# Ledger of designs, part 16: VHH binders against Hydrogenase maturation factor HypD (hypD)

Target 1, 377 residues: Hydrogenase maturation factor HypD (hypD), of Rhodobacter capsulatus (Rhodopseudomonas capsulata) (p26411)
Amino acid sequence: MKFASEFRDPALAKGLLAEIARLADQIGATAEKPVHIMEICGGHTHSIFRYGLDKLIHPGIEFIHGPGCPVCVLPRARVDECIEIAGRPEVIFCTFGDAMRVPGSKLSLMQAKAAGADIRMVYSPLDALELARRNPGREVVFFGLGFETTTPSTALAIQQAAREGLANFSVFCNHITVPEPIRALLDDPYMRLDGFIGPGHVSMVIGIHPYDFIAEDYGKPLVVAGFEPTDLLQSVLMVLRQISQGRAAIENQYARVVPEHGNRVSLAAIADVYERRPSFEWRGLGEIDASGLRIRAAYRAHDAEEKFGVGYAGQRAAVEEAEGCACGAVMTGRMKPVACAQFGKGCTPEMPLGALMVSSEGACAAYWQYGGARAAE
Short names: E, the ipSAE of ESMFold2; O, the ipSAE of OpenDDE; V2, 0.75 times the mean of E and O plus 0.25 times the DockQ between their complexes.

## First folded at step 6 (VHH)

Design f3 (from d3 with E98Q; framework vhh_7ubx_2; at its last look DockQ between E and O 0.64; V2 from the best seeds 0.00; counts 0 for: pae O 10.0 > 2)
Fold by ESMFold2, look of step 6:
Formats: sequence, C-alpha cells, structure tokens
Structure f3 (fold): chain B 377 residues (1-377), chain A 118 residues (1-118)
Amino acid sequence: as target 1 above (377 residues)
Amino acid sequence: QVQLVESGGGLVQPGGSLRLSCAASGFTFSDYAMTWVRQAPGKGPEWIATIYSEGDTRRDDSTKGRFTISRDNAKNTLYLQMTSLKPEDTALYYCTRQVLYGEWEDYRGPGTQVTVSS
C-alpha cells in the first residue's frame, strides 16, 4: 500500500499486520461478519486515514468512529446560546477556532462575528483570561468546549480568575466526559461493538480506570493507544488477543505517556471546579446521564450560564438537525460518511451542513481529506 | 476527612419497606452529588441512584418506582426509601460521594446490609 512505507518502522508494521490477520482468521472474522472496533478519539480517526490503516488491515476488522470530537457533538442549541451571549454589547466572546463554523439554528459564530458580535478566536483559556485583565470594562466569556484534554486548563483559568478577584471573566461551560457516551452506546441493543481503541490524550488526564466498566460490566476489551501507526496496529492486535482468549480487560499500549491513574494535578483542578450535571445534551445522541460538567457554586461568579441566565440556567428549546444531515448516524457508527446522501454534494468543507464536516478530526472531514470524494475521484 | 456512615438495613419480608440513612461529615455535604450503590454477594457493584447538589436525581431503571433517593442538607444526611422489596434486593448498600475520576470505594462508608427473605 502507498502509505505503508511512511511508517517509522515498516518491518514491525508488517509483522503486526500478519499477526492481526492470523488472529482475525482464528476468531472467524470476515467482511460479512466483522469484528467491530470503536476508535474513540478524533486523533485516532485522523491517524487511521492518514496511514491507510483501514485499507491495510484484515477485511474482517471494521473500525467504528466514536464520539470523541467535542465540536462534532456540539448541539445547535448550544451554538445559539453562545450567539445570544456574544451578541451582548459588553461581551468579548472567546472560542476555539474549530467551533466557529458549527451551524446553530440560524447562524454560526463566524456569521455572528461578521454581523458585529465581538468574537475572538483563542488557543487556550489563558488567552481569554489575559483579555479579561486587559479589558476591565468588558465581560470576557470563554466557551469551555471539550473533553478531558481541555477541561483542566479551563479549570485552572477559573481558579486563577477567582484568586485574582477578576470579576469580568466567566466560562460558558460545555465540557463533557468520555466514559458516559461509551456506556450509552454499549447500552444500545442495536450497536455491535466488540472492542475499543481508547483515547490517548484524554487518558493522559484521567488514566485508564474510568474505562473499567467496559470490561467488567460489558465484557469488552479496551486498549489505550498511541497515535503512531505501530501504536494503533499493536493496539488492534491486543484487542484481538483478548477476544481470542475470551478475555476482557483494560490495557495500556501508551504507557510511555499515559499514567495508570491519570494526572493528579489536572484531576484535582477538575474536582475543585466542576461537578457533573444530571443530564446533558449531545448532538446526535440525545441526553446522556452525568455526561456534562457544570461549574461548582464556589466558582459561580465565573459561570456564564448563571451570570447571563442562558443555557441550563435559562430556557432551552429543542433544535432540529439540518435537513438531510446524517451526523447522528455517522457519530454513532451506524453510517459511514460516504453513505450520507449529502456527502460531497450538499455537505462539503466549504459548505458544511453539520459539525462532523467542520472539525478536521470529524469523520466526514477525515473522509473528505483522505478517503472521500478526492480519494475516490 | 470524608466520613460516611450507612444505617437502616436489616431483615425484611418480601414486599416490605426500609429507609436507609447515610450520615456525612468531613466535607461540605451540600456541595456534592451523593450516590447509593449496592453489592450482592459474589457480584460486582450496582449503581442505584444519585442526587445532585441542586436536588436533581437519577435512578437505575430496575428499581425505578420502588426506590427514592433524597437528602437533608441541614442534617448532612442522605436517604434511600425502599419499598416493595424483593429477594433480589438483598445486598450490602453503600453511600458514596460521587467521584468524577476516582474509585468510589475510596469515598464510601462501610455499608448497611439489607436482607429480603421469609
């Protein structure tokens, strides 16, 4: 294959592919009856397509793209709430760039910016904190978006704002957690998931034990994986070994960077600043119990939902998906992006209908760049 | 130091009722979500219900309508009202402070035994 020679260790990769094929045959995995392996993290999705791993492995192994892209799961109602806050003349609204083109019910944040809202692209919550220091007459609001890779830095910014008495900094918290949507998917009787490639970056923060329920309650293996092709191949092999042995455990292929119990400093900041919401809306998945974070009462002065009476502190309306968009089916693994009627036609990176085409780590965008319309020609 | 003490368990007939209590100390009780978990002999732990700092609750579907979680923040006490008890409800019942990314066993009490039999 064209991309196999780009591996940092091609001989190891060939050996891993051969052993994967041997175990897949031993298990009885075929294209008609595949082993379904969910790769949770958008970074793994990108690596799979960049190196062509979906084409190089045994045809009885099917990757299912999980809900590990925070922009991809952002409901249109939350975008609308961001725009409501950002439209206030006193507000400087700060967001990561990949959220700016996600469609709300009427506008995206990018369109609201073009219409006059003061919306700033930032690379960290610390950029927003500095804006608050430099603009004491303005209300600086940071869009707290992401899983556990971003949750600690937002928590640290809230803690720092509180220590400084910086009353004009707040966070519109949309932080979510990885384990809860996996449980929701495993509880769906129509989902067939045989094993998992666990997220590398999230697991650097939370360790491996938050996934224990996957093995203990559902009997499914999970391997926390690095992002190099041989990391991914080794992790697939480890999943297949567990299946062939009738075993289910949480294994750490990425132990060189992922500590077993996570990052104590990050976890302490998360525990200090946040509590779980009882339920939280995910685009394409609906309400998932205990899956979202909210800012604790001790930090209420820095909670934009409370400060502006928006979101879960206010009135929320149901917002329908765009006509013809299959983001929910793609995100749950029920549909590949190329099977979506709008892929490459009404939904392109230039004119996205849904969040999965906006983020570079979204399944639709990954198919577009590496495997979709351009590769198919 | 977090301390949780469960009480109110005992032997009851099928169809009976119990109210479990959990006395909390060593932390600001009203700031935390609190959870009931049970563990039958030889089985893994089973989540029952959580009550959040704002009073919202979540319950496992298998005990929905029979078990009700509540809290009294003035008394630092968590409750589980159990009705229509069945033999399969026999277990050691634990009160725990909901953890985000830690082991629930590190944040629990010693448990209270509920035995449902004739």
Scores: ipSAE 0.287, ipTM 0.651, lowest interface PAE 3.3, mean pLDDT 84
Fold by OpenDDE, look of step 6:
Structure f3 (fold): chain B 377 residues (1-377), chain A 118 residues (1-118)
Amino acid sequence: as target 1 above (377 residues)
Amino acid sequence: QVQLVESGGGLVQPGGSLRLSCAASGFTFSDYAMTWVRQAPGKGPEWIATIYSEGDTRRDDSTKGRFTISRDNAKNTLYLQMTSLKPEDTALYYCTRQVLYGEWEDYRGPGTQVTVSS
């Protein structure tokens, strides 16, 4: 295993950039006709910009920012539903910090809290579980948000609640999966995608095989990547090599961390607690088949959706984006953040219109945080 | 131990109907979504339909109008009603528990053969 410092080695990076350039030229990639590589994970988006890889890399390589930001892909309606639940006097609503500032149609969770709702920031579902233990007269609801990286911990909390008979603990399950929205994007005739940088942390849980369809059905390469500069560059190189060779395969650049078949313990917990939904709504993408998870009947007692008749257990409201907000276009790779008319004007980290600006993994946040500094260089 | 046993397959003429059954044991059937898949010779497994624990369904478009998935939780049994059968429906049909990944690879029964031929 390489030391972390090795993944930031300028000499190594330079070599990788050179090889990338060579291959880009070889395959005829130019600024006018670039190879489009989607980094699925918002963490990769931020790493790309943090280290200026978008500026350093061959102009024939264009990064397309994928939907791998949990709060970014969450429709505003879900925030409204959270607030609806949180508005109940018996409820202690628990959520991760990332979700607190995400705008609903009227309020964010943060604003709802200010208005009197008992909303509490937690760092894990186990924190929420502990709150349930300490507040037997209250219903503690955890906002189950996120991709496969967070589903196991939520599952474990639910399992533990069940084992302990904690009837006052429930989860509002909004967990989603990575492969399905990628398929949706690949099926979109508007999208031009030539390859993928696969999400490293998600893949720690699910392995690499859930992406097999990308290669097998669509003939596109995917390389699961780490988050260091050399990880990303090496992964790009690997993608380009596949393209240059006319092949498509799922490869694992992040093999030092990502097991081929995922984490068995996590997968077992997921299988026990969750089942796939028929469909789930994504910001900018709409309903995607089997892209969300719901809590199995065995753990119905801990399903806030069922307890409160919200979400897919109730009447769902369609909620449009805020006026001027282009989060849907940006998160699906159809628009760059800087092309949004509100970017840095009507939408800022301090006054966000959409989730992409407030999320630590949001593309807009990445551009805001790192784009200005690079422009000054 | 999880056990799934498919039955109801056989030889039918084109346009005919069959009702497949899957008997489940070794787990709380009502707590799991269940899926039918099929595999024809020389082809990979093909998803047909899923019925979730709450009774709602998801189905493949190719068979959606002809095949209906249902379940009887009291009997721990999954069903697939097939109508207007075609030669291309010839396959080994499997019942499987719904899991997030590897659904019909790891949790399927021995299967029941459906052959559609004139």
Scores: ipSAE 0.007, ipTM 0.248, lowest interface PAE 10.0, mean pLDDT 90
ESMFold2 (binder alone), look of step 6: mean pLDDT 81; pTM 0.813

Design f4 (from d3 with G102D E103S; framework vhh_7ubx_2; at its last look DockQ between E and O 0.88; V2 from the best seeds 0.00; counts 0 for: pae E 2.2 > 2)
Fold by ESMFold2-Fast, scan of step 10:
Structure f4 (fold): chain B 377 residues (1-377), chain A 118 residues (1-118)
Amino acid sequence: as target 1 above (377 residues)
Amino acid sequence: QVQLVESGGGLVQPGGSLRLSCAASGFTFSDYAMTWVRQAPGKGPEWIATIYSEGDTRRDDSTKGRFTISRDNAKNTLYLQMTSLKPEDTALYYCTREVLYDSWEDYRGPGTQVTVSS
């Protein structure tokens, strides 16, 4: 097959697809009554479309694209707060490039930069720390954004700033957590999820045991997966094997990268710098309990929310999506991107209505990039 | 080394009240969120409530009308006020320091037994 020929081991891929089809038939999965498997990581969503796995796999297997893109779930109000901070003349505002084009209520960071704000794209919070050393007369603020893969590096930068006495370095903390939104989705009575593909890079930091509640409390399987097409196919097979056996467990397909207990050094740094917020607002999902991080009192001097007087006590009014945009429905798995009325019309990568079309980790961007190239028709 | 010592449990009749206490040492108590967890015989652990460093609370919906979590940072002590107790509340109650990704069992006390029986 054309798509299978792109895999490093086409024979292994064909064997996995055949065994997946056998198990899907055995459990009675059909296109009309599919097994719903959510991949929570945006990197997995991208790989599924890049390799055409959604088209190669048995039609009784339905991939649900979860909220695995940090910039996609960031509320417009938080983008507005970034623009407010960046607009202050004493501030050098540092951010990852993928956040630049995400729309706030009025402006994106890119537009604020064009209007005169000092906004710098960086590759690491350590780059922002170096800017603080070189610009002692300026306030250097780093946009702390991402799931557990980015949190350790930001914690390290805060620890270093405190040790060096770099009073002009601070972080606007918008770091969020992966297990908590999975619980929120499972608590939604309208969500129909049968299993999960767990995030590879996040799990490298946190290990596999933070997911135990999925099996223990909800009776659903989760398999932590790598990003190669055969990693994803093996992980789907492992989920289906559990379903066919009436079993629910947390399994690790990515054991060559992901240790059972995660990265202990990274976890110690996170625990030193951060505590949980009581709740955090997610674009398209609402408030999710315990899903956001805030900087501990010991590091308060490096907390941009305290320093600049932004943010609220765990509550912020949700900002409605652009008219005609179905980003909330796509993000919760209730709708595919191509079913959005604006997809390819009023919403494109050049003219995005929502964050899912801006980030390469967003489902809309992945469908746009790979949908035409993979169309069988 | 983190040390937590629970007290205040005992035998109580249905409809009764108890106040649990947890004495903390070995860390800066005021910098950490604190949690109450319970475990009944033959069942898994059940989260009851968390109180954050700044005083905000998060509570399980099934018990939040009857149970109140509070803290006294000057005394390094966590409290759980329990009212309208039911037989289903019978469990070993643990005080724990809030953990982000570590097991709650690594940062818990030995527990205090609450038995609700007529």
Scores: ipSAE 0.616, ipTM 0.836, lowest interface PAE 1.6, mean pLDDT 85
Fold by OpenDDE, look of step 6:
Structure f4 (fold): chain B 377 residues (1-377), chain A 118 residues (1-118)
Amino acid sequence: as target 1 above (377 residues)
Amino acid sequence: QVQLVESGGGLVQPGGSLRLSCAASGFTFSDYAMTWVRQAPGKGPEWIATIYSEGDTRRDDSTKGRFTISRDNAKNTLYLQMTSLKPEDTALYYCTREVLYDSWEDYRGPGTQVTVSS
């Protein structure tokens, strides 16, 4: 195992940058005609900006920020539904911290809490499960939010609840999947994408093969990447090599952490607890086929959506973005955060209009935090 | 162990109809989404339709107007009603239990042959 320090080796990074530059030139990449590489994961977005890789890398390489931010792709309507559930006096509503500040159409969960709703921040679904044990007279609802990284832990909590017969524990399932929105983006004629940096943490769970269609059907390379500077640079290099060779394949730069076939225990839990939805709504992307998960009928007793008749089990309200908010455009890679008229003005981390500014993995948050002079443009 | 057995295939003329059945065992059928997939010689597998545990469906556009997926949970049986069959519908048709990240091939039956020919 390479020491963490090796992944931040300036000499190594310099060499990688040089090789990237060479390949970029070789394939004719320029600032005017760049190679568009999408980093799917918000964590990669933040790493790119944190380490200034966007500035250091050849100008012929352009990073496109993908949809791999859980709260970023969550429509405001879902926040409203959460608040609806949380407003019930019998309910203890549990959520991760990153969802607390996400604006709904009227309130955030944080604001709802301030207004008297019993909303509690948790660090895991097991925390919520414990609350259920401690509060038998209350319905404890966990907000199941996130990609495949969080889906297994929610599944395990549901399984545990079922085993224990904890009828007062339920999950409002808003888990989504990574491959399907990528397909949607690839199908979008407006999108120019030449390659992908695959999400490392998600891939720890699902492996690399769920991305096979990107290469097989669309002829685009994808490299699953770690989060260190050298991980990202190596991954970019690998993508460029494929392009230069006229190849498209799914490769794993993060093999030290990501197993090829994923985590079998996690996958088994997912398979047991969840069913794919026919479609699920994404911020900026609309309904995407088979891109969301719902709780399987076997665990219906722990499905808050069914218990309360909300979400796809109820009448869904269409909720638009806040006035001036361009999260949808940014989320789909059509706009850079700094191009948003509200960025750093009407939308700030302290006063957010949209989710991308409040999420630790949001592109807007990344630009705000690390953009420096770029953020001022 | 998941067991699926497709039936109902055969030789039909263009414009004809067939109803495929899939008998399921080894799991709680009603709790799972089920899918029809077909594979023609020399071609890759083609997704046709999925019926979810709650009865809602998703279907491929190419066959949406002609093929209908349904299920009978009491009989643990999946169906595919095919109408207006075309020569290009000739394929081995598979029933498969929904998979999220696993290979669908691991959860399918042996298939039933559908041949559309004049």
Scores: ipSAE 0.817, ipTM 0.919, lowest interface PAE 0.6, mean pLDDT 94
Fold by ESMFold2, look of step 6:
Structure f4 (fold): chain B 377 residues (1-377), chain A 118 residues (1-118)
Amino acid sequence: as target 1 above (377 residues)
Amino acid sequence: QVQLVESGGGLVQPGGSLRLSCAASGFTFSDYAMTWVRQAPGKGPEWIATIYSEGDTRRDDSTKGRFTISRDNAKNTLYLQMTSLKPEDTALYYCTREVLYDSWEDYRGPGTQVTVSS
């Protein structure tokens, strides 16, 4: 058994674990009546499992895995629409690599590429913009996927395409926002959530104040956290301290990186290019009000949904989850990945049934790598 | 500089009607979603309804069927038609331009007071 000695600062980690235990005992948190702390983003979920923090921490503290992994919340219908667009002979479809293996109804994008669709992995929306410049006879479509960490660069590419009059560049916009699904989870009476570990990378863009409603309207603390084990442990301690004091506030443990009011340039680009959709579908969570972004009318020429008549501009069919997949239950914290009947059998990183096994930040993939089948070997 | 000026409030008896207006300038009105928010004394702000650039709307359940948001892009004006008013509708009503991550208070007018009382 290897304890805090595996951390970069074992003495600090030991001290933090001890103080967490003291406060947990003071609060009366037990394995039978735990304090539930949701880590919102998949990066924190990954770090928790990598360092075994779920096993090291006081048994009265229970981590709840949040929905902050963009490929994890991507509905199967949206994958099907990507494949429909990419199957058109005039289209070059550009996507980040981690979306390639997300299963649709019949195919993933990787499988569609193998079958002849012109699908290209890119590292930024600017790569797709350059492809549009170099291929004026083709329609270049960028898959706009992700939370606020990715929305600014997509917005900059749209702005640049508009300035250049580049009519053959468009974005299939699937950008979503962090605050709205958290509100939806807080409104769910099944979800007993006592506090939050706020996303580090999203908050670099939007700051900490978009979370104020969590404290003000729901009376729950949130701490924006870094990704090192001691960042996470300190953030848990800060949440527990607020609970013990009967206090709820938004605190910034990651202030060395996260500015209080976010990134002004990024926020200006977001405000210029996008508006909120009235509603947006989230895999495993359903429709969530005002949670998705759409491209503003001023930039409509660059909106692939409109250009190709798909998604909200077209006729959307309901698409069921894969048989045996429990992604919704895992994403909402109702089920651990290892309790899924398909885990490690019909669902593996090589042959995923659901989106949570695809991204390294997905709960199923994290369990596979650090906490499940591989550890048993 | 965004400029929004609400009007049309007043004192009205329960069951009455009012039509609020919001004159907009300093931005391309037709490109933005527009929102009505109200704030009763001692309470936090309460979202009422939003009308998007394409004319689709979203509204709060508590006022659904009684309040109707609309816009006239040619006049740069937002409207809220209120009917069947109740004492709990008493508040200062603000017109706002869409807020993604900024405070709604930075993109609103001074408000128009609606008081519903016998």
Scores: ipSAE 0.451, ipTM 0.767, lowest interface PAE 2.2, mean pLDDT 86
ESMFold2 (binder alone), look of step 6: mean pLDDT 80; pTM 0.808

Design f5 (framework vhh_7ubx_2; at its last look DockQ between E and O 0.69; V2 from the best seeds 0.00; counts 0 for: pae E 2.9 > 2, grease 24.7 > 24.2)
Fold by ESMFold2, look of step 6:
Structure f5 (fold): chain B 377 residues (1-377), chain A 117 residues (1-117)
Amino acid sequence: as target 1 above (377 residues)
Amino acid sequence: QVQLVESGGGLVQPGGSLRLSCAASGFTFSDYAMTWVRQAPGKGPEWIATIYSEGDTRRDDSTKGRFTISRDNAKNTLYLQMTSLKPEDTALYYCTRETLYGSWDYRGPGTQVTVSS
């Protein structure tokens, strides 16, 4: 099967760049007064830096890297709660590998594993479910981390555990949603955002209409985009067209894979298993209303917060960010990674101070790999 | 089979009070977050308050201190206590069961609240 040639088509890319420049000039966008476009998901952040799109595009267009990387927004307190659960001798704690290195207040999960906690990297919640079947004398806990791309599979695992009567499987739920933090950023009077590049993979699950409030209530365009360089260039062009025309709408550049109304099976599983939390903590952003998910009472037997009395079922401690870490300012676009005093000094991919340096989708990690800091050293 | 029926609306003078009720059937009421929404003629729906399965609440700042959401799980009933009513509170009030991403929109026919002398 052959991939489409558009992602390596120089003539198409040149045409898109030329039209972007024409519209940017027409709008009056300059390096001094740029058009600010937020790309929401970490996959777009990575693609922009990998292909140098931030350097190839018109200087009047500035990308703002949004909070769409789940490990990037994982609070220190939640890491500490994972470690408390994992430290229990009866527990097998299962997690995706990218969460292992996120710093807690004292340890990361990787450090806790090195100190003797039974922490296992898995590729899906089904791996954790199988561990629970094979280890009936142990408590198997899956760390439910991520946005809507991962919430359906965790929901299906919970449903399956309930059908089997598998009492030793539970989930520590840290699933979060994309629309609510964007609303919180738009409500911030100090944020200046002119348009959005919407997440491709999340939108396969939820469709495009959960973003309607961005256009309807805030008058800002959003384009759901694919991940190839030409997808991103075309999506920027679509945002600029809306701005130049004085309109705001939700458009689907990635219609070849993103259904308008999302995935009915996934949405049904999500609705069956979860309800919204009244508020939820985001690392670097504080508490955001209705932005996190919790497991419904019908599935309480599989809710690790309830089972172990931690997190929102226990008493939550306030945990401040590591001294010198500017994750909140970077995540909201108020500071570039290279302007952080710790960048490349106390904070590196090998020894991350903050969560944005951990995942390749994090702005600091992407900037370290592809930005100017390595060339300057 | 999900059914929601609102009641308790009517004509009330400015500064007055009303208590709205929403009778629920066809689902396990205590497992779901429940929401009050209002809609004035020619305007979009306006969220008022949500009460979650464990009893915690969220509410809109514009009605803070005047409107209180509550539930009685034994009676499968959601309530909205409204006080210090103003003419701008005139709207059709309806309850809804919480649905993530709007995939299901279960609501009743609503109860009219009119604030006028």
Scores: ipSAE 0.379, ipTM 0.727, lowest interface PAE 2.9, mean pLDDT 86
Fold by OpenDDE, look of step 6:
Structure f5 (fold): chain B 377 residues (1-377), chain A 117 residues (1-117)
Amino acid sequence: as target 1 above (377 residues)
Amino acid sequence: QVQLVESGGGLVQPGGSLRLSCAASGFTFSDYAMTWVRQAPGKGPEWIATIYSEGDTRRDDSTKGRFTISRDNAKNTLYLQMTSLKPEDTALYYCTRETLYGSWDYRGPGTQVTVSS
């Protein structure tokens, strides 16, 4: 068992950096012709910048920030739909804190709350479930947002509601999956990606095999990574080794936490409660095939989308990004946050234009928090 | 035990039509997305179409105009209506159950479709 302190060992990190540099040179990576490695998870993005790994690492390695930020990939239209639901007098709308400040086309959930909507921040779907129990005369709607990390807990809440016959509990399901947007990016001829840092927490749930197509179909390496500096560096090293060897495989750097086949209990809950959608809309990416989840018919009584006729069960409105906002470009790796004209000017944590600045996992937030010097460049 | 049994394949002339059927058993058919795939000799499996529990579909563009996937949940049966068949459609056609992550965890033995003059 490696102690957490080992993962922050400067000596170890130095050694890894040296080896990375060696391999980078070996494969001919330079600042002008860098190896593009996408860290899929926003948590990895923040870790990279928090520890300055982007500055420490060989200039021939370029990190591309992926779409693994739940609120970042949420279209504004979805926020509007949330507000629509929340505006009903009978509704108690429950959401995680990170979604509260995400701008819709007119209001954020936070602003809607201030305007009189009964919106409540919760820490788990079970909190919402408890609210339903306490408020039998109200409709309690939980905003099911996030990747596979949050999908299981929502599923469990739905299952519990069903078991208890809590008809006044429902979920507005906006759960999405990691593999499909990656496929979409790989299919984009303008995207240049040489390898991936796989999302550690997501992989705790789904395992590593859902990524197999990245290696098998696209010939790109992916390494599932932890979040410590040495985890990331080791993962980069592993990716580079594959590249140097002309190999593409899914590897698990985070084996101490990530089981190969995922979490059985979580997967079972997911399989029971959800099915894939034909498509789902992503900020900056548009409709992606089979990239979202919906609640199965067996649990339709707890499906807010069906109950209220919103989202894909209703008439969807197309909503563009805020004027000047380049979140779509940034979250897909097409633009660095500092290249956005509004970064640190028209868009700040205090006055955000887009979700990437307000999310704790957003790339813009990471650059703002840790990349002050970079922003000045 | 999950079982899928394809039928309806055969020899057909170019421009002809066939309707494939897949009988499903051993699971709640209506709860699962179902997929047709095909495999020609010397080629890998090719995805054709998926139909979800609510009847909505996703289809490959190459066959979208000619092939139609449907299902009858009451009969636990999946269908593929094929029209304007071409020689390149010759393959073993499989009915598969699709998982949440797009994998095909079960399939039948397949039904052979041969398009030839």
Scores: ipSAE 0.343, ipTM 0.708, lowest interface PAE 1.4, mean pLDDT 93
ESMFold2 (binder alone), look of step 6: mean pLDDT 82; pTM 0.816

